# VHH binders against PI-PLC X domain-containing protein At5g67130, part 27

Target 1, 376 residues: PI-PLC X domain-containing protein At5g67130, of Arabidopsis thaliana (Mouse-ear cress) (q93xx5)
Amino acid sequence: CSNGNCQLLDSCSSATDCVSGLYCGDCPAVGRSKPVCTRGQATSPTSIINGLPFNKYTWLMTHNAFSNANAPLLPGVERITFYNQEDTITNQLQNGVRGLMLDMYDFNNDIWLCHSLRGQCFNFTAFQPAINILREVEAFLSQNPTEIVTIIIEDYVHRPKGLSTLFANAGLDKYWFPVSKMPRKGEDWPTVTDMVQENHRLLVFTSVAAKEDEEGVAYQWRYMVENESGDPGVKRGSCPNRKESQPLNSKSSSLFLMNYFPTYPVEKDACKEHSAPLAEMVGTCLKSGGNRMPNFLAVNFYMRSDGGGVFEILDRMNGPVLCGCETLSACQPGAAYGSCKNVTVQTRTPSMDSTAGSNSGGSYSGSVQFSRSLAS
Below, E stands for the ipSAE of ESMFold2; O stands for the ipSAE of OpenDDE; V2 stands for 0.75 times the mean of E and O plus 0.25 times the DockQ between their complexes.

## First folded at step 12 (VHH; framework vhh_rezetamig_d1)

Design v01 (from u05 with G32S S33N T55Y; at its last fold request DockQ between E and O 0.68; V2 from the best seeds 0.78)
Fold by ESMFold2, fold request of step 15:
Structure v01 (fold): chain B 376 residues (1-376), chain A 123 residues (1-123)
Amino acid sequence: as target 1 above (376 residues)
Amino acid sequence: QLQLQESGPGLVKPSETLSLTCTVSGGSISSSNYYWGWIRQPPGKGLEWIGHIYYSGETKYYPSLENRVTISVDTSKNQFSLKLSSVTAADTAVYYCARELPDRRWDYPFDYRGQGTLVTVSS
């Protein structure tokens, strides 16, 4: 097959061989060095089942969304830090990412996106002024009037009114979802239809509790539970809450952020991790959360997989909640809950009800190629 | 002032073993508060964590590398070392040794880093 006709898992030599929405990539970590077509775009859950409370949907989130090789360098400074993603914020949003985790610092008389040690941004860990990324978000929201974006800030900004001024300067205040409308006791959020109608399409959370009263930026852990990030968050059979979060089964908040990425990012292993291991961890975290499906799934290298990747897993997270079916593609708009299309399972991803998994076929050597030619 | 310096060959043939030593000066490697780590940066890519060692000898390696990596420490010489076996072109990178904080909250958890040494794997 060629010229846009190759299907999911068909052999390919470039992304242009694959049908729209697929990329051409390999996964040496599972012993597959020959490229195949893999999913590179999310199915919008609201395009299938609209009108439900925001907290019924699951959205793809990128950890350290700004952290990639495409960020401009500081003059005369080589960047020496880990990367977490491979493409721009614009491409992430176009591919269906709807959550962005950003780390913000006072740096160079501005607010910058950086990696840090002890809250200090260094020239060699700095990426770019935060406003550049926020202008990409504004452009996306302007061009896509029914889309909703969530930003989670790891916040080291100390200048007074720094965040509120930053977002206003980026033109994002007109999309701002007000804190006063956020449920505080585990109630349903407004419906996605209501949010769009009011143009409340940007949710912004900070890690600093005082910013809620001072600047109108929601304190993250008042509204969501969150599992531990890093190595504890990818340990099979375990989904512990992070220190700042209430226990995952607490009913005090309506949203659930699931992290799935190791302490140190490694691009080569992401394709393996975003397949059967992630699906199994979703099942573990669902049970730990008292049978609450996560609303955000935060990953590194979101396009890497051995087939359906995070996108297929999102479909299997949304299907049961939105329409009572095993995957989103089985949902029938307008039909009764639980009335599903006949859909054959085309992946080897295990059921999310299972805690057992087989993840022993990875390879630690070889080249990882990831085409983005169809991302635009 | 604490300083770390890498030493070792800059050119390694495929299938051979890459071997580097980090010499710590201006401080002691025998510390309960720190790990001693090896990290690398392939051309045009982000940093990759290889592993670390505690001064008592306990090691931790990145899982996909652990069958090829050995990190060791010699407290009497205030040194620690890296051996990476069966190298390929994919192992070409600038290699750094670093003092690593055990606190997992930081995206860049190294408070001291060597200047780095380029190791090229030919063919």
Scores: ipSAE 0.725, ipTM 0.899, lowest interface PAE 1.3, mean pLDDT 88
Fold by OpenDDE, fold request of step 15:
Structure v01 (fold): chain B 376 residues (1-376), chain A 123 residues (1-123)
Amino acid sequence: as target 1 above (376 residues)
Amino acid sequence: QLQLQESGPGLVKPSETLSLTCTVSGGSISSSNYYWGWIRQPPGKGLEWIGHIYYSGETKYYPSLENRVTISVDTSKNQFSLKLSSVTAADTAVYYCARELPDRRWDYPFDYRGQGTLVTVSS
């Protein structure tokens, strides 16, 4: 197949071979050296089941969303740090990402996004001014009036009113979900319908507690529980809470952020991790959370998968909660809870029979091909 | 001030073993507060963590490299070394030795790093 006719798991040479919403990528980590069409877009859960509280939905979140391997370099500076993503913020949002983790630092007399250490940004760890990414978010929210975006800030900003000023300058105040309306005792959030109607479509959380009162930016761990990040968070059979977080089964907070990324990012492993292992961990965290489904799933390299990837997992997270089905794809809009369509989940990795001959086909470097950002 | 310096050949043939040494000056490796790590950056790519060693000799490696990587420490010389066996073109990178923070909350947990040395795998 070619020219946009290739379906999920069909062989491809480029993203343009695949049908809309699919991308072309390989997964050598699972023994698949040939690229196939993989899911590249999330299904909007609200497009299927609307009108529920915000904390009933599960959203895809990108860890260190800004740490893009393809991000421009600073002039005359070599970037020497880890990357967590391979796609632009705009593309992430367009593909259905609704949560962004951002590390914000004071740097170069401004607030910058950095992948750094000890609250200090360096030239070799710097990416770009934070305002640039926030403007991308604003553009997205403006163009998509029904969408809700959540930003979690690892906050190393020390300038007075730094965050509030930054967001105001980015034009994001008009979308701001106010702290005064956030549930504090584990109550349900407003419905997504109400949030959209009131244009409260941007949720922003900071790691600095004092900024809630000082700047009106919500303290993250007041409103959500969170599992451990890094290697402890991806350990099979274990889902411990982050030290800053309440226990995962705490009823004091109504949001649950699930981190699923190793301490050191590894691009080549991401396609494997975003399948059965992640699905298993969702079950583990669900149990640890007292049967609470995570509201945010944070991952690295979100486009890498062996087929359905994080997008399929999201569907499996949303289905049971929103409509009582195993997957969101089985949900029927307007139907009673538990009324499910028969969906043939093509999970079967075709057993690639070993015998296909030595044909010299071009060495696919294992990278996910992203659709060219329409250069506006 | 703590300084780290990589040393070793810049060219290695395929299937051979890459060998690098990191010399630490201005401080002792025999510290319980830090790990001593190796990282690399392939051309046009981000950093990759290879592994680290504690002054006691305890090591941890990236799993995919575990069978090919050996990190050792010589406290008497204030050095630690990397051996990477069976190299291929994919192992071409700038290699850095670094002091790694025990606190893993940081995205870049290296407070001191060498200048790096380019190692090219070529026939």
Scores: ipSAE 0.906, ipTM 0.961, lowest interface PAE 0.5, mean pLDDT 92
ESMFold2, look of step 12: ipSAE 0.722; ipTM 0.899
ESMFold2 (binder alone), look of step 12: mean pLDDT 85; pTM 0.860
OpenDDE, look of step 12: ipSAE 0.885; ipTM 0.950
ESMFold2, fold request of step 15: ipSAE 0.659, 0.644; ipTM 0.873, 0.865
ESMFold2 (binder alone), fold request of step 15: mean pLDDT 86, 86, 86; pTM 0.879, 0.877, 0.879
OpenDDE, fold request of step 15: ipSAE 0.900, 0.887; ipTM 0.959, 0.953

Design v03 (from v01 with D107S; at its last look DockQ between E and O 0.62; V2 from the best seeds 0.72)
Fold by OpenDDE, look of step 12:
Parts: structure tokens; C-alpha cells; sequence
Structure v03 (fold): chain B 376 residues (1-376), chain A 123 residues (1-123)
């Protein structure tokens, strides 16, 4: 197959060979030397089942969303850091990412995104001013009026009112989900419908507790539980809570962030991890959470997979919760809970029922992409 | 202040063994709170983790390098070393020694690293 006719797991030589929503990628880590068409876009769960509380949905999140291997270098400076992504923020959002983990630092008399050490940003760890990425988020929210984006900030900003000012300058105040409306006792969040109607479509969490009162930026650990990051979070059969987090089965919080990325990012290994091992870990964390489905799935190199990747996993996370089906693709809008379409979950070739609304999928700028031009 | 300094040859021939030593000053390697690791950055790429060692001698390596990597510690000299055997051009990189944080909640798993030393694999 060629010229846009190649389906999931079909051999391809170019991204243009694959049908819309798929990308041509390889996975040598699983012994596959030839590239195949792999999923590159998430199905919007709200497009299938709308009107539920926000905490009923599972969203894709990118760990260190800004730490893009293809990010421009600072002039005259070599960047010395680990990369976690291969795609732009805009492309991530367009491909269905709805959560962004950002590390924000005071740097160069501004707030910068840095993947850094000792709570300080350095020239060699700096990426760009945070405002740039936030403007990308604003543009996305503006162009997509029904979408909700969540930002989790590893917060090393010390300037007074730094975050609130930053977000205001980015034009994001108009989308701001206020702290006053956030559930604190494990209650359901507002419905996505209500959130959209009120234009409360940006959730921002900080790691600094004081900023909730000082700046109106929600303290993360009051509103969500989170498993350990890094190697402890990807250990088979184990899903421990992060030290700062309440136990995963705690009823005091209604959001659950699941981290699924190793301590040291490895691009070439990501395609292997984003398959059966991830599915298994989702099950493990579900149990650890007292049968709570994670609301956010945070991964590195989100486009890398051996087929369905994180996108398929998301569908399998959302299906049971939203409609009672094994996968989101089996859900029938307007049907009773448990009424499922017969979707041949061909383990090998999931027939992407094209009915995922034509959301103009973003491009991919990562190495998995062989030939698609970066959508300017 | 803790300082780490890499030392070793900057040029290694293919199939030979790369050997580097990290000298730690301003702190003790015998601390139970930290691991001591090696990372590298190939030209035009990001950092890659090679492995680490605990003061007790316990080691962990990146799986694809496990058969070629040996990290050792000399507590008496406050040093730890890297040996990478059977090197190829793909092993050309700036090599850094670093102190790994015990708490993995950090996005960047090191709090201190050396200045780095370029090792070129060339015939």
C-alpha cells in the first residue's frame, strides 16, 4: 500500500503512505526493522461520550512536554539535558494530548522552561521562555473551543506573582478554571459540558502550596493522587504513590495522574514500552487506586509505538468508564451504558473506525515520522 | 561544594576499551544517600544514561550496554570509574560523571555532574 491507503500495521515507507491519523514508524526494540503505520492521534473521549464529570475521563499527558529533542538550541550554547519528547507543543495538542507537564524556572529575568537540576535553570538546560509554549496553548484553546487542557507545573518560580502574571500575559486567564470550583473532598469535578460552557477549560496545578492562595494556582496535591515517577512507577506489578501524594486509593482527591516513564528517557525503547507493558501497568495502578481509573496518563515520546501505542491504551482506559465497553471505539453515542459495538479489536490491525471526527490531526516532528512535513 | 571531575583518554580506537575515572571532591562517595553515575551525550543528541554505582559496589547499567559496561568505586580515593569495552563510533560522546539523587521525583536525576570529557572513537 501507498499514497495514504496504508492501514494500521501495514508496511510503509513514508508517513504519507498511511491513512489519516496514522504515522509511519518503526520499533526496532521489539525486533521490527521495517516501519509500519502506527497510531498518531487520540480519539477525543468527549466526542464519543460527552457530559460527564471531568474526572471520569482519561487524557493523554506528555511528561516534560517542552523537552523536545528537536527544540532549537540557544545561540552559542550546547544543551546538556535529557529529552522527553520529539514533537512540538502545538502538534502534541493537535494529536490529542490534553495534559502538559512543564518545568518552570526563573531564568534570564523571565520564566523559562528548563529541564534542569538543583531547582535552577542553566544555559545548558534551558529551552525557551515559558510564555512561548503558553501562547501555543492559548492558540489551541482559541481554535478548539470544546477542548480542555491541563498543565502541571514543576514549579521553581520564585518571583512574586510570577505564574499568575505569566499566564495572564499569555492570554490564558479567560480559560482559567478557578480554584474555588475545584473539588477538595474527592467530589466529582464539573461536567466537561459545564466547563466548556463556562469557558473553564484550562486547569493549572503547581507544586508550590502557597501559590494557591497567593496566585490562585491550584496546589497539585490537594486535588490529585499520583504514582511514583521514573523507574519505581514503571516497575511491573507495582504502582506506589508519589511521596508528596496521598495514597492512590485515597478518597480525598478525585483526580489520578499516572506516570509511566522511566527515570532515564530512552527514545528507542519507548515504542516497546507503549504497548503491552503499559496496558499491564494501567491494570496495576487501577488496582492500587482502588479501582480508580487514571485521569491522566503521562508518557515520554508519546508518538512512539509498535502499533496502537498510548492512543489505544487511552481508548481502553476510557471505554470501560465512559460507556462500559472494552474500548472507547466500541462506545455508541447516545446508547445505554454497556451497549457496545462489535469492534474487532484485532490485536494486530485495529480497524480505526474513521468515525473519529475529522479533527485535523497535527503533524509529528519526531523521529518516528519519516516524511510528513511539519505543518507550519 | 561537591565537585566531580572526569579524567581519561580522549581518543579510543575501535574495539578497545574506553576507561574514565571520576574524582569527587567536597563530599564523600561513601554516602548512603546517593548513587554515582555515568552519562554521555553523543554529538547532536541528548543525554544518555550508562549506569551507576552505590558506595557498596552495587551497580546498575543500561540494559543495552550491560555487557560492555563496568563501573567500579574506590572509596579510599573517593573515585569511581567507567569501563566501556568494544567501543565503536557510536560510543563517541561527551562523558559525564554525576551524583544521582536518591529521590527519583526529580525530572533531572542528578544534582551534580562533572564538566564532561569528550571521548572520540576513531581509528
Amino acid sequence: as target 1 above (376 residues)
Amino acid sequence: QLQLQESGPGLVKPSETLSLTCTVSGGSISSSNYYWGWIRQPPGKGLEWIGHIYYSGETKYYPSLENRVTISVDTSKNQFSLKLSSVTAADTAVYYCARELPDRRWSYPFDYRGQGTLVTVSS
Scores: ipSAE 0.885, ipTM 0.950, lowest interface PAE 0.4, mean pLDDT 91
Fold by ESMFold2, look of step 12:
Structure v03 (fold): chain B 376 residues (1-376), chain A 123 residues (1-123)
Amino acid sequence: as target 1 above (376 residues)
Amino acid sequence: QLQLQESGPGLVKPSETLSLTCTVSGGSISSSNYYWGWIRQPPGKGLEWIGHIYYSGETKYYPSLENRVTISVDTSKNQFSLKLSSVTAADTAVYYCARELPDRRWSYPFDYRGQGTLVTVSS
């Protein structure tokens, strides 16, 4: 196949071979030497099932979203740090990322994004002024009036009113979801429809409790439970809570952030991790959360997988909660909970015909296009 | 002032073993509060963590490298070392030794780093 006709898991030689929403990816870590068309975009859950409380949805989140392997170097600086992603904030948002983890520091008489240590940024760990990526978020929210974005800040900013001033200067105060409206005792959040109607479409959380009263930036762990990040968070069969978090099955918070990334990122291994191991860990974390589906799935190298990846897994996380179906693609807008599309019988051999089945375990019926999950 | 310095061959043939030594000066390697780590930066890529050693000999390695890596310590010489077996061109990188903070909350957890040494794997 070629010229935009290759389906999920078809062999490919370039991204232009694959249908929209797929790219040509390899995964040597699973022993596959030939690239295949790999999913690179989310299906927007609100485009399928709207009108539910925000805490019923699962969103893709990028860990250290700014730590882009392809970011330009600062003039005269060799960057010496770990990278977690491969594309810009704009591209992440266009591909369906709706949560961004950002590390913010006082640096160069400004607030910078850095991948660093002990609350100190260095020229070799610095990426860019934080306002630059916040302007990308503003542009996205302006262009996409029904979309909601969440920012989680690892906060090393000490300048007075640093965060509130930064977000106001980026033009984001008009989208700000106010702390006063955030549920504090495990209640449902407002519906996504109500949040859009009030233009409360940016949720911002900080790791510093004092910032809630000082600057109106929500203290993260008052509103969500979170599993341990790094190597403890990818240990098969275990989903322990982060020390700042209540136990995952606590009813004190209505949001659940699931981390799935090793302590030290390695791009070449991410494709294996974002496949069967991630799906298994979702099940483990669901049980640890008292049968509560995570609301955020935070990963490194979000596009890397051996096929359907984080995007297929998100569909399987959203389907049961939003419509009572095994996956989001089986949901029928406007139908009763649990009224699902049937899985159709697929042929074993792929074809170039758009009516052909997929080798990824997905199915095609009706007018829904899974490869075009971006809001428009 | 603590200083770390890498030493070893800059050119290694494919299938052979890369071997580097880090000499620590201005401080003791025998510290209960730190790990002693090896990291590398392949051309055009970010850092990769290889592993670390505690001064008493306990090691931890990145899983995908685990079967090829040996880190050792010699407290009498205030040194620690890296051996990476069966190298390929993919192992070409600048290699750094570093003092690693044990707290995993930091995204770059090295408060002292050597200047780095380029190791090229070529035939």
Scores: ipSAE 0.622, ipTM 0.859, lowest interface PAE 1.8, mean pLDDT 87
ESMFold2 (binder alone), look of step 12: mean pLDDT 85; pTM 0.868

Design v04 (from v01 with D107E; at its last look DockQ between E and O 0.64; V2 from the best seeds 0.72)
Fold by ESMFold2, look of step 12:
Structure v04 (fold): chain B 376 residues (1-376), chain A 123 residues (1-123)
Amino acid sequence: as target 1 above (376 residues)
Amino acid sequence: QLQLQESGPGLVKPSETLSLTCTVSGGSISSSNYYWGWIRQPPGKGLEWIGHIYYSGETKYYPSLENRVTISVDTSKNQFSLKLSSVTAADTAVYYCARELPDRRWEYPFDYRGQGTLVTVSS
């Protein structure tokens, strides 16, 4: 197949072979000898079920969103660090990423994005001035007035008012969700409709507690619980909280950030990671959170999978919470909770939805929500 | 000042064993505070962690490589080494030895790194 007609799991040579919204992905880690079309874009949960509190939704988040394997080199230096993603912030947002983890440093008399150590940036760990990425976010919010973006900052900025000035200079202060409106007692957040109406569409969190009072940037762990990242966070059967986080089952905060990525990223292994192992870990983390579904799912190499990937898993996380169905695509807007339309999905465990006399002569087929494919 | 330097052949034939040595100078490899690691960077890609060794001989390897990797240490020579067996073109990379911080807090946990050596796998 070719020219945009290759279906999910068909063999492909390039992204333009695949139907819109599918990515031509290689996965030798599962024994596949050639690339196939895999899911490359999210289904927007608010396009299906709108008007619920923000803390009822699950959003895709990219770990070290700026650490792009295809980022241009700095003049005169080879970059020597780990990469976590493969495309620009703009492409991530266009494909349905709504959370960005960014590492910010004082560097070169500016604030830079670096993937480094000991709070110090080097020429060989530096990516670019942070404002460049934030201008991509501003452009997205301007062009998409109903979308909400969350930024999590690993914060090594010591300049006085460094973060607040940076975001204002990027034109992002007009979207700012104020700390004063953030729930502190475990109550529901405002509805996504209310947040859009108020133009409170950018949530920004810092890892430095003092910045909340000093600059109006929320201290992350006052508002969310978070599991351990790295190898402890991908260990089967375990979802321990991060040291800075309250226990995952604490109800004193309303948001839950789930990390799922190894300590050392390996591009070729990501496609296997974002398949059955991730789905199982979601179940483990749900239970560890006191039967609370995560609100953010943070991953490396978000496009890589053996089929439906993080996007299918996100649909399965949102369906039960938003409409009481197994997957988001089964939700019926305006229907009672638990009233689900009949869909066939690509899963490791097929549904047993057929009945005698109502399904004569047919076979099940997959239903997927199609979107624009990532070309690079 | 602590320095690390990689040495070994820059060209290796497919199916053979890549062998590199890291010489540590200006400090002791016999330290309870650090791991001694091998990392590599394939052309146009980011770093990949291969594994590390503690000076007493305990090793940890990246799982997909563990069947082909051996890291060893010689404290009397202040050196540690990498052997990667059954190489293919996919193993072509710049190889670095590095001192690895035991603290898992850092995204790039190497406070000292060698200059790197390109190893090309070609027939």
Scores: ipSAE 0.617, ipTM 0.859, lowest interface PAE 1.8, mean pLDDT 87
Fold by OpenDDE, look of step 12:
Structure v04 (fold): chain B 376 residues (1-376), chain A 123 residues (1-123)
Amino acid sequence: as target 1 above (376 residues)
Amino acid sequence: QLQLQESGPGLVKPSETLSLTCTVSGGSISSSNYYWGWIRQPPGKGLEWIGHIYYSGETKYYPSLENRVTISVDTSKNQFSLKLSSVTAADTAVYYCARELPDRRWEYPFDYRGQGTLVTVSS
């Protein structure tokens, strides 16, 4: 197949060979020598089942969303850091990413995104001013009035009112979900419908507790549980809570962030990780969480997979919770809970009847994309 | 202040063994709080983890390099070393020694690293 006719798992040579929503990618880590069409877009869960509390949905999150291997270098500076992504923020959002992990630092008399060390940003760890990424988020929210984006900040900003000012300058105040409306005792969040109606479509969390009162930026650990990041979080059969987090089965918070990325990012390994091992880990974390489905799935290199990737996993996370079906693709809008249509879990067969939500498919700038790579 | 410094040849022939030493000053590698690691950055790419060693001699390597990598520690000299055998052009990189944080929750797992040394694999 060629020229946009290739289905999921069909052999391809370029991104243009694959049908819309699919990308041509390889996965040597699983012994595959030829590239195939792989999923590159999430199905919007709210497009299938709308009107539920926000904490009933599972969203894709990108770890260090800004740490893009293709990100421009600072003039005259070599960047010395680990990369976690291969795609732009805009493309991530267009492809269905709804959570962004951002590391924000004081740097160069501004707030910058850095993948850094010792709580300091350096010229060799700096990526760009944070406002640039936030403006991308604003543009997305503006263009997509029903979408909700969540930002989790590893916060190394020390300037007074730094975050609030930054977000205001980016034009994001108008989307701000206020702390006063956040549940603190494990209650359900507002419905996504209500959130959209009120234009409370941006959730921002910080790692600094004081900023909740000082700046109106929610302290992360009051509102969510989180498993360990890095290698401990991807250890088979284990899903321990992060030190700063309450136990995963705690009822004191209603959001659950699941980290699924190793300590050291490896691009070549990501396609293998985003398959059966991830599905298994979701089960493990579900159990550890007292049968609570994670609301966010955070990954590196989100486009890399051997087929369905993180997108398929998301569908399998959302299906049971939202409609009682094994996968979101089996859900029937307007039908009773548990009423599922027969869907061929495309382990091998191309028929993605995945109702790609109406959102115009994003592009991909990562290395797994052979022909549709946008120059970052 | 803790300082790490890489030393070794900058040129290695294909199939030979790359050998580097990291000298640590301003702190002891015999600390139980840290690992001592090697990372590298190929030209135009991001950092790659090679492996680390504990003061006791316990090591962990990146799986794809495990058969070629040996990290050792000399507590008496406050040094640790890297050997990478059977090198190819793909092993050309700036190599850094670094101190790894005990808590793997850190997104950047190192708090200190050397200045780096370029090792070129060329015939």
Scores: ipSAE 0.874, ipTM 0.944, lowest interface PAE 0.5, mean pLDDT 91
ESMFold2 (binder alone), look of step 12: mean pLDDT 84; pTM 0.855

